# VH-VL binders against Cytochrome b561, DM13 and DOMON domain-containing protein At5g54830, part 26

Target 1, 109 residues: Cytochrome b561, DM13 and DOMON domain-containing protein At5g54830, of Arabidopsis thaliana (Mouse-ear cress) (q9ffu6r31to139)
Amino acid sequence: SSLIGHESEFKMLQHQLRGVFTVVDDCSFRVSRFDMLSGSEVHWWGAMSSDFDNMTNDGFVISDQKLNQTFKNSSFIVRLLGNVTWDKLGVVSVWDLPTASDFGHVLLS
Below, E stands for the ipSAE of ESMFold2; O stands for the ipSAE of OpenDDE; V2 stands for 0.75 times the mean of E and O plus 0.25 times the DockQ between their complexes.

## First folded at step 21 (VH-VL; framework fv_ciduvectamig_arm2)

Design V3 (from P4 with heavy chain A35V Y105H, light chain D31N Q97S; at its last fold request DockQ between E and O 0.05; V2 from the best seeds 0.00; counts 0 for: placed apart)
Fold by ESMFold2, fold request of step 25:
Structure V3 (fold): chain C 109 residues (1-109), chain A 121 residues (1-121), chain B 110 residues (1-110)
Amino acid sequence: as target 1 above (109 residues)
Amino acid sequence: QVQLQQSGPRLVRPSQTLSLTCAISGDSVSRNSAVWNWIRQSPSRGLEWLGYTYYRSKWYNDYAVSVKSRITVNPDTSRNQFTLQLNSVTPEDTALYYCARGTRHWAFDYWGQGTLVTVSS
Amino acid sequence: QSALTQPASVSGSPGQSITISCTGTSSDVGNYNYVSWYQQHPDKAPKVLLYYVSNQPSGVSSRFSGSKSGNTASLTISGLQAEDQADYHCSSYTSSSTLVFGGGTKLTVL
């Protein structure tokens, strides 16, 4: 994918979310220097655009990794679910299910 | 507008299951931004959050640690309602029980009328 | 034992301002902005006055305001009126993904 090597910082919205997002290959990305206060049911979330209605109504889980803890200066690799490809994603968000809320996101240009 | 109407028995014997129902009008139990809660109130403990259910492509629950081993909150989409089941009750479970809608900011913006449940022989 | 500490009672005269405190820890009030305040008249369900520390739902008087400093949130009622006599409860989200309430404050309008 032409996105391999894409790097950007998360836009912080809630829960003190910070970090750097890097596309590693066709099925994974890296997060580094990742900070986040714990939420309730927090997932890696994908959508075509970052507007609230699109994120809420048409967004979807993109990885099995659970984010239900506090993170401090953490680095790790995240694997995309088998049916998820980079061409389906305009945005990758850290999303809390019960509040239907975007803690922060990156835009894939 | 949104209204929450509670029903259920007001007297339950010790060791039995307390069961309450909250019927929703003006909203949907499966709306993708709603969270449906049970809260109780007693003179000795004040307000105490018990747990919730919500729908986001599937059903999720979470419960307060103090009751987690005994509680279940179940939705019923066909009747647009949700229920509280609290097993193995004791007199310490005597309280005024409320259902409430949770917001995206963890506030409770609509409440049922309350059901006083007494646990006694 | 309530998870958040509120004074048991507070009083004020009509026209005055009063403040009710709600003290938690860094694991709730300190680090999260999910602090709400509820008014409860006798024999009534609680009614939300403020959420997200200081936001008002539609229809709530501007006499009610909220703030937070450190681990303590505050509800201020200005221009105190007789109908403000009620119980007031604070709540917060916690780092354990739970919700907790203060013990409640009885406001008496003198």
Scores: ipSAE 0.622, ipTM 0.888, lowest interface PAE 1.7, mean pLDDT 92
Fold by OpenDDE, look of step 21:
Structure V3 (fold): chain C 109 residues (1-109), chain A 121 residues (1-121), chain B 110 residues (1-110)
Amino acid sequence: as target 1 above (109 residues)
Amino acid sequence: QVQLQQSGPRLVRPSQTLSLTCAISGDSVSRNSAVWNWIRQSPSRGLEWLGYTYYRSKWYNDYAVSVKSRITVNPDTSRNQFTLQLNSVTPEDTALYYCARGTRHWAFDYWGQGTLVTVSS
Amino acid sequence: QSALTQPASVSGSPGQSITISCTGTSSDVGNYNYVSWYQQHPDKAPKVLLYYVSNQPSGVSSRFSGSKSGNTASLTISGLQAEDQADYHCSSYTSSSTLVFGGGTKLTVL
């Protein structure tokens, strides 16, 4: 993918979400300096655009990692689900499912 | 403006099923930013959250442990309402029952008028 | 899920400040900022006063404020008025994807 090596900061929206997003390879990305206050059921979320309707109606979980805790300056690798590829993603979001809330996201296109 | 209107029987016999309906106006039961809850209140137990239902591309439900085995909260999109079903009731289920809308911060901003349900033989 | 712990009753004179505590566990109040406070007058449904620990909905007096430390959330009512006499309830989201209420606190204005 042409996104390999792409690095950007999360846009903060809620829960003091901070961090740096880095595409590592075709199936994983790195998160560094990651801060987040606990949500209810928080997932790595993907969609084609960051508008609310697209995020809620057409968005989907992109990793089996749950983010159901408070994070403080954390760093880790996130592996995409087997059926998820970068071409399917215009935005990667830290998304709270029950509240349909975007805590923060990166735009990939 | 959002309004919740409750309906259902106020007297239920022990071992029977308590059923209540909450009709929604000014909002949708399937709105992606709302959670629809049942809560009851009694002098002995205070306010007690019972369960909720909400729609986020599909329907989700969760229930309080105290009633989990006996409770069902169902949406009705055709009538824009949601219901409470509590099976095998006992006198301990006697309470004032409320339906309530939950916000994105898990606060309850709109409440039904309440329904006093008495479990008695 | 057990109820959050509140004092059964508190009292104060007009103009005073009072605080009501709401103590939970690391699975609810201690883990989330999804703590809300409600005021309930007799024969009325609860009314939300604060959400997310310290946020005020529109129409709620600035006399009501909230905070949280560890497993304990607190509601402070400043400039106590006769109309503040009511029951006050806290609630929290839990790690079990459920909600829990406190036992409630009766506030008497002397």
Scores: ipSAE 0.737, ipTM 0.915, lowest interface PAE 0.6, mean pLDDT 95
ESMFold2, look of step 21: ipSAE 0.566; ipTM 0.879
ESMFold2 (binder alone), look of step 21: mean pLDDT 93; pTM 0.951
ESMFold2, look of step 22: ipSAE 0.461; ipTM 0.854
ESMFold2 (binder alone), look of step 22: mean pLDDT 94; pTM 0.953
OpenDDE, look of step 22: ipSAE 0.023; ipTM 0.698
ESMFold2, fold request of step 25: ipSAE 0.554, 0.327; ipTM 0.877, 0.812
ESMFold2 (binder alone), fold request of step 25: mean pLDDT 94, 94, 94; pTM 0.955, 0.955, 0.955
OpenDDE, fold request of step 25: ipSAE 0.359, 0.331, 0.333; ipTM 0.849, 0.844, 0.842

Design V4 (from P4 with heavy chain R31K A35V, light chain D31S Q97R; at its last look DockQ between E and O 0.80; V2 from the best seeds 0.00; counts 0 for: pae E 5.4 > 2)
Fold by ESMFold2, look of step 21:
Structure V4 (fold): chain C 109 residues (1-109), chain A 121 residues (1-121), chain B 110 residues (1-110)
Amino acid sequence: as target 1 above (109 residues)
Amino acid sequence: QVQLQQSGPRLVRPSQTLSLTCAISGDSVSKNSAVWNWIRQSPSRGLEWLGYTYYRSKWYNDYAVSVKSRITVNPDTSRNQFTLQLNSVTPEDTALYYCARGTRYWAFDYWGQGTLVTVSS
Amino acid sequence: QSALTQPASVSGSPGQSITISCTGTSSDVGSYNYVSWYQQHPDKAPKVLLYYVSNQPSGVSSRFSGSKSGNTASLTISGLQAEDQADYHCSSYTSSRTLVFGGGTKLTVL
């Protein structure tokens, strides 16, 4: 995918979310210097755009890696689920499902 | 233009169940971006959020710790309403009860007219 | 002891600016930006003044502004007017999936 090597910082919205997002290959991304205060049911979330209705109605989990803890200056690789490809993603968000809350995101377009 | 109309008894005896209904016009109880709340106000405790119901792929309910063992908030999609049931009331539950719509930002932007409920024999 | 701490009262003279604080914890005000402020005149339901810390609904005077630092949110009223005399409440979403209010602040315009 032409997105390989794409790098951007998460836009912090809540829970002190910080970090650098890097597309590693067609099936994974890296997060670096990742900070986050824990939430309720927090997922790696994908959608085509960041507006609330799109995120809530048409957004989806993009990885089964859990975000169930506080993160401080953490770095790790996140693997996309097998049915997820970069062309389906305009946004990658750290998303708290019960509150429909965007803790922070990157735009891929 | 959302409007919330409350109904229910104004006098309830101790140990009974307080039941209030909030009818919604201009919106839907299952609207994905809306949260449907009950809030009360008394001189001794000020404003107290009691609980909500909302729909986002499924129904969610959560309640204030102070009343969690006694409270139920339920949607009624067929009548476009939601209800409060508060069990085992005491005179300390005497208050002005509001229903309110919560936004996706968890702010209360529309309020019912209020129902003053007195709990006494 | 309310869930969020507000001063019981504040006062100011017409034309002054005043600030009302709302202090919570890292589990509410410190974690979420779902902080709102309400004005309540006697015998009326509360009216939202600010949401998401600092966002102003349509029809609310620009004299009302909000901010947050750490576990404390602040409402600032500039250009104080007699009509601002009212009770002011803050609220926040919490990590326990609940909403909480502050104890309220009575503003007296001198």
Scores: ipSAE 0.139, ipTM 0.750, lowest interface PAE 5.4, mean pLDDT 90
Fold by OpenDDE, look of step 21:
Structure V4 (fold): chain C 109 residues (1-109), chain A 121 residues (1-121), chain B 110 residues (1-110)
Amino acid sequence: as target 1 above (109 residues)
Amino acid sequence: QVQLQQSGPRLVRPSQTLSLTCAISGDSVSKNSAVWNWIRQSPSRGLEWLGYTYYRSKWYNDYAVSVKSRITVNPDTSRNQFTLQLNSVTPEDTALYYCARGTRYWAFDYWGQGTLVTVSS
Amino acid sequence: QSALTQPASVSGSPGQSITISCTGTSSDVGSYNYVSWYQQHPDKAPKVLLYYVSNQPSGVSSRFSGSKSGNTASLTISGLQAEDQADYHCSSYTSSRTLVFGGGTKLTVL
């Protein structure tokens, strides 16, 4: 993927979310200096665009990692689910499912 | 356009149950972008959020701590309405009660007409 | 849950700008941008003025603006008019998946 090596900062929206997003390979990305206040049911979320309708109706979980805890200056690798590829993603979001809330995201396009 | 119509008794005796209904028109109680709330207002306590119900692949309910042990907010998809039940009422529950629709931003954009409920023996 | 803190009353003359504060905690205003402001005239239901800190619904005057810093949100009314005399309420989503209102502020136009 042409996105390999792509690095950007998360746009903070909710829960004091901060961090750096880096595409590592075709099936994983790294987050570093990651801060976030705990949420209720928080997931790595993907969609083609960051608009609410697309995020809510056409978005999907992109990792089996749950993000329900508080993070403080954390760094880790996130693996995409087997059926998720970078060409299917225009945005990667930290998404609270029951409230349909975007805590923060990166734009890939 | 969206309209909320409240109904229910305006006088309730202490220890009884306060029951109100909010009928929805122009929207659906199971709409994914909507939250259905009960709020009350009194001179002593101001505006007080009581609880809500909303559908996001399943039904969610949450209530204010002050009334959590006594309150139930239920949706009725067949009638496109939602209800409030507040058990074991006291004079402190005397207030103007509103139903209200919440948006995706958790703001209340449509309100019922309000129902003054008096708790008195 | 305790109510958000608002001044009990504020006043201003026509044409002036006034600001109403709404102070919460890291569990509500400090964590979320889901802060809203409402105007309420006597014998009327509250009307939403701002949502998501600073966004205006259609039909709301541009004289109403909002901001947030830390645990405090603010409503500013510029070019104060007589019809602005009303009660103003703030609200916020909380980390407990609940909503909370402020105590309300009575605005008097002198």
Scores: ipSAE 0.107, ipTM 0.771, lowest interface PAE 3.3, mean pLDDT 93
ESMFold2 (binder alone), look of step 21: mean pLDDT 94; pTM 0.955

Design V5 (from P4 with heavy chain A35V, light chain D31N; at its last look DockQ between E and O 0.08; V2 from the best seeds 0.00; counts 0 for: pae O 8.4 > 2, placed apart)
Fold by ESMFold2, look of step 21:
Structure V5 (fold): chain C 109 residues (1-109), chain A 121 residues (1-121), chain B 110 residues (1-110)
Amino acid sequence: as target 1 above (109 residues)
Amino acid sequence: QVQLQQSGPRLVRPSQTLSLTCAISGDSVSRNSAVWNWIRQSPSRGLEWLGYTYYRSKWYNDYAVSVKSRITVNPDTSRNQFTLQLNSVTPEDTALYYCARGTRYWAFDYWGQGTLVTVSS
Amino acid sequence: QSALTQPASVSGSPGQSITISCTGTSSDVGNYNYVSWYQQHPDKAPKVLLYYVSNQPSGVSSRFSGSKSGNTASLTISGLQAEDQADYHCSSYTSSQTLVFGGGTKLTVL
């Protein structure tokens, strides 16, 4: 994918989310210096655009790696689910299900 | 206009199950941004959140630690409602019970009318 | 005993401003912004006045305002009116994914 090596910082919206997002390969990305206060049912979330209705109605889980904890200065690799490809993503978000809330995101397109 | 209408018995004997229903109009129990809560109020404990149910491609629940072993909150999509079941009640469960819609900011913007439930023999 | 501490009662005269406090910990009010305030008149369900510390729902008077500092959130009611006499409750999300309420504050006008 032409996105390999793409690097950007998360836009912080809620839960003190911070960090750097880097596309590693066709099926994974790295987060580094990741900070986040815990939420209720928090997932790695993908959508075509960052507007609320698109994120809520047409967004989807992009990894089964769990985010239901507090993170401080953490670095790790996140693996995409098998049906998820970079060309289907305009946004990667940290999303809390019960609140339908974007804690922060990066834009890919 | 969103409206929550409660129903259920007002007197329950100790050790039995308290069951309440909250019927929703003007919204859907399965709407993908809604959360459906039960909250109770008593003079000794004030307002107390009990638990919720919500739909996000599947059904989710969470419950307050104090009641987690005894509580179930169930949706019913066909009747557009959700229910509270609280097992093994004691007089300490005597309270005014509310259902409420939760917002994305953990606020409760619509409340049922309240059901005063007395637990006594 | 509630998870959040509110004064049991406050009072004020018509036209004055009053403030009701809601004190928690870093695990709720301090680190999160999920503080809400509810007004409850006798024999009625609570009604949300503020959410997310300071945001007003549609139809709520601008006389109600909110803020927080450290682990304490505050509801300020300006221009007190007789109908403001009610119980006021705060709530917050907690790090344990629990929703908690304050013990409530009875506001007496006059």
Scores: ipSAE 0.500, ipTM 0.863, lowest interface PAE 2.3, mean pLDDT 92
Fold by OpenDDE, look of step 21:
Structure V5 (fold): chain C 109 residues (1-109), chain A 121 residues (1-121), chain B 110 residues (1-110)
Amino acid sequence: as target 1 above (109 residues)
Amino acid sequence: QVQLQQSGPRLVRPSQTLSLTCAISGDSVSRNSAVWNWIRQSPSRGLEWLGYTYYRSKWYNDYAVSVKSRITVNPDTSRNQFTLQLNSVTPEDTALYYCARGTRYWAFDYWGQGTLVTVSS
Amino acid sequence: QSALTQPASVSGSPGQSITISCTGTSSDVGNYNYVSWYQQHPDKAPKVLLYYVSNQPSGVSSRFSGSKSGNTASLTISGLQAEDQADYHCSSYTSSQTLVFGGGTKLTVL
């Protein structure tokens, strides 16, 4: 993918979310200096559009990692689920499912 | 052509361990686009998802709450298969057991032939 | 995770359209579009009819369609045929990173 090596900071929206997003390879990305206040059911969320309605209706879980904790300056690798590929992602979000809340996201396009 | 071939005992005594194997052909147990599942079916419970294993640079497992304390789903890359181990079985574990491949969309597109396992003393 | 709720049985005459509902919770059907439908004939393994709510795998008749609203997904079979007589099961991904099936629906073609 042409996104390999791509690095950007999360746009903070809620829960004091901060961090750096780095595409590592075709099926994983690294999160570094990651801060987040705990939510309810928080997941890595993907969608083609960053539009809220589209993110809500057409988005999907992109990792089996649960983010149901407080993070403080954390760094880790995130593995994409299934056949999730970068060409199918316009936005990667930290998404709280029960509240349909975007805590923060990166735009890939 | 993807095929799943199940094998294992069809009769298990109460308190013993139920063990089944699902041999994969036409695909790899380590393929990043696949999820390998165990599902069982009974008249009383219908279809019941039990658990899965899949590889995404490392192995992941998740299990149904109903069997989580007793179940293990293990891959075997050397034989390109995955197994089910269910400990401390009771008659309630009597069912037709299926292995199945899951897709990106968490749909099961290929199934084993099924194995009727009876738990009886 | 508790099973998704399906009607135990539905029936219809050839040529009719029938709908089977699959009701879950905000933790499964309501949270994700990872809803699938399966057809199962006697002594056969389930066959996937729809995935991701409304997508048809190759080889599946266009008579099968799917939708979702809130916590309820629906399978619609149009132009009912005798061969459609079977059990139908829904499934959904859950917020617990697990899968859950419905109780199944027996479809009788009259």
Scores: ipSAE 0.014, ipTM 0.670, lowest interface PAE 8.4, mean pLDDT 91
ESMFold2 (binder alone), look of step 21: mean pLDDT 94; pTM 0.952

Design V6 (from P4 with heavy chain A35V, light chain D31S S95D Q97K; at its last look DockQ between E and O 0.09; V2 from the best seeds 0.00; counts 0 for: pae O 6.4 > 2, placed apart)
Fold by ESMFold2, look of step 21:
Structure V6 (fold): chain C 109 residues (1-109), chain A 121 residues (1-121), chain B 110 residues (1-110)
Amino acid sequence: as target 1 above (109 residues)
Amino acid sequence: QVQLQQSGPRLVRPSQTLSLTCAISGDSVSRNSAVWNWIRQSPSRGLEWLGYTYYRSKWYNDYAVSVKSRITVNPDTSRNQFTLQLNSVTPEDTALYYCARGTRYWAFDYWGQGTLVTVSS
Amino acid sequence: QSALTQPASVSGSPGQSITISCTGTSSDVGSYNYVSWYQQHPDKAPKVLLYYVSNQPSGVSSRFSGSKSGNTASLTISGLQAEDQADYHCSSYTDSKTLVFGGGTKLTVL
């Protein structure tokens, strides 16, 4: 994918979310200096755009790695689910299911 | 417009199961932005959140630690309702039980009328 | 046993402004803005007055306002009216992904 090496900071919206997002390869990205206050059922979330209706109705889980804790200055690799490819993603979000809420996101070109 | 109508027995004996139903009109139990809650109120403990269910591609639930071993909240899409089951009740479970719709801000914007449940011999 | 502390009662005269406090910890009110306020008349279900600290739902009077400082949220009722006589409850999200309520405050309009 032409996105390999893409680097962006998360746009903070809620839960003090901070960090740097880097596409590592076709099936993974890295998160560095990650901060987040805990949420209820928090997932790595993908969608084509960041508007509320698209995120809620057409968004989907992109990794089985759970985010159900507080993070402080954490760094780790996130692996995409096998059916997820970078060309299906315009946005990667940290998403809380029960509130249908975007804690923060990065935009992909 | 949105209305929550509760039903279920008002008297339950100790060690039995308390079962309550919340029927929804003007909304859907499976709406992808809704959360459906049970809350109870007693003079000694005030308002207590008990648990919820919601649908996001599949059904999810979570429960308060104090009741987690005894509680189940079940949706029923065919009747557009959700239920509370609380097993092994004691007199301390005597309370006014409410169902409520939760918002994205963890607020409860619609409530059922309440069901006073007495647990006694 | 309530996780959030409210005064047991407050009183005021018609036209007066009053404030009800809701004190939690850094694990709830102090860290999250998921603070809500509910009005409950006798024999009625609670009704939401404010959410997200200070936002009011449609149909709620602008006489109700909210704020937060540190671990304490506040509900202010301006222009007190007889119909405001009720119980008032606060709630907050917690870092253990649970919801907690205050013990409630009985407001008496003199």
Scores: ipSAE 0.374, ipTM 0.835, lowest interface PAE 3.1, mean pLDDT 91
Fold by OpenDDE, look of step 21:
Structure V6 (fold): chain C 109 residues (1-109), chain A 121 residues (1-121), chain B 110 residues (1-110)
Amino acid sequence: as target 1 above (109 residues)
Amino acid sequence: QVQLQQSGPRLVRPSQTLSLTCAISGDSVSRNSAVWNWIRQSPSRGLEWLGYTYYRSKWYNDYAVSVKSRITVNPDTSRNQFTLQLNSVTPEDTALYYCARGTRYWAFDYWGQGTLVTVSS
Amino acid sequence: QSALTQPASVSGSPGQSITISCTGTSSDVGSYNYVSWYQQHPDKAPKVLLYYVSNQPSGVSSRFSGSKSGNTASLTISGLQAEDQADYHCSSYTDSKTLVFGGGTKLTVL
C-alpha cells in the first residue's frame, strides 16, 4: 500500500484523545503517545469519509482490539481484521459504538 | 459467480485424519477481502465454526478452541482452493462439513455443497 | 468459544411476527456488530439473511430485520409465511478472532 509509512496525528474530538498514527504494513498500524479517557464501548472504526452519516451508516470495526479503558501515553501495534484493507479506509476513528461518537480520527486520503 | 466445490472422503476411521478440499471459482483464495472458512453441522452440536484462512500480505489462520489442537486450514494458491485437515478424529467428528466464504462483515455469503463425513471403525 | 444461545424452537401463524433471540457475551455479540443470521431449509446450506446486525443482502425479503442490545441480537420475521419454516442460526465474531454460531432455532409455521 502507498500508505505504508504514513504518519499523522489524531484529530482530537472527544475524551481528550491524542496520539500519533503510523501505517506499519498492509495489515497493521502503530499508535504512539496515545491518550484517551475511557468510554463505554470503544473500537477502532473505519469508513470512507469522516462525515457523520458515512461514519455511522457505513463505518465498521477494523480491529478486534477493544479500547474500553483509559490510555495514558500508550504505544502499541494494531492489527487490522482479516477482511479489512487500506483501500477500504478513508478514515480511521476511535469510535464509541453506543453513542455513535467519534473521539478522534485520522484521514487517510 | 462465486462457487465452492467440496471434495474428499466421506468415511474416516477413528484416530485417522479427515481431509477435505474446497475448490474456489469466481474468486481468489488470496483476495484480501475474503475469509475462507470451514464449518460443520451435526444434530448434537448444530453449526460449528472450525477455522479459517485468509491472506493479508501473509497468510493468517485461526481455529475454534474445540479443534485447535487437531485442525489445519491451508490455502492452495496454485489450485485456487483451501483444505481442511482434522487429525485424530473420533465419532464426535461425524458431521456435515461445509466450506464457506466470509465477507467484510464476517458473514458467510457462499457455501459449498457440504460433505457428510462419518467417523466409524 | 461456547455457542450463542438461541431458543430451540419458535412458532407462529401466517401473517404474524416472530422474534428469535441470540444471546452471547461481552466477548462476542456484546462487543461487535459482526452478527449475522442465516436461514436453512432441510438439506440445504445456510443462507445469509442479515449481516452486521441488521443489514440485508440483496435478494433477501424486507420481512427479515435485526437488532442488537447488550449481549443479545434479535431476528424478527414479520408477515410470517409458510416458506419461512426453517432453521435459523446466528453467528458472531469474537475477541479470539474466531466465529461462533448459535445453537439454532427451528421455526414452525402453523
Scores: ipSAE 0.018, ipTM 0.701, lowest interface PAE 6.4, mean pLDDT 92
ESMFold2 (binder alone), look of step 21: mean pLDDT 94; pTM 0.952

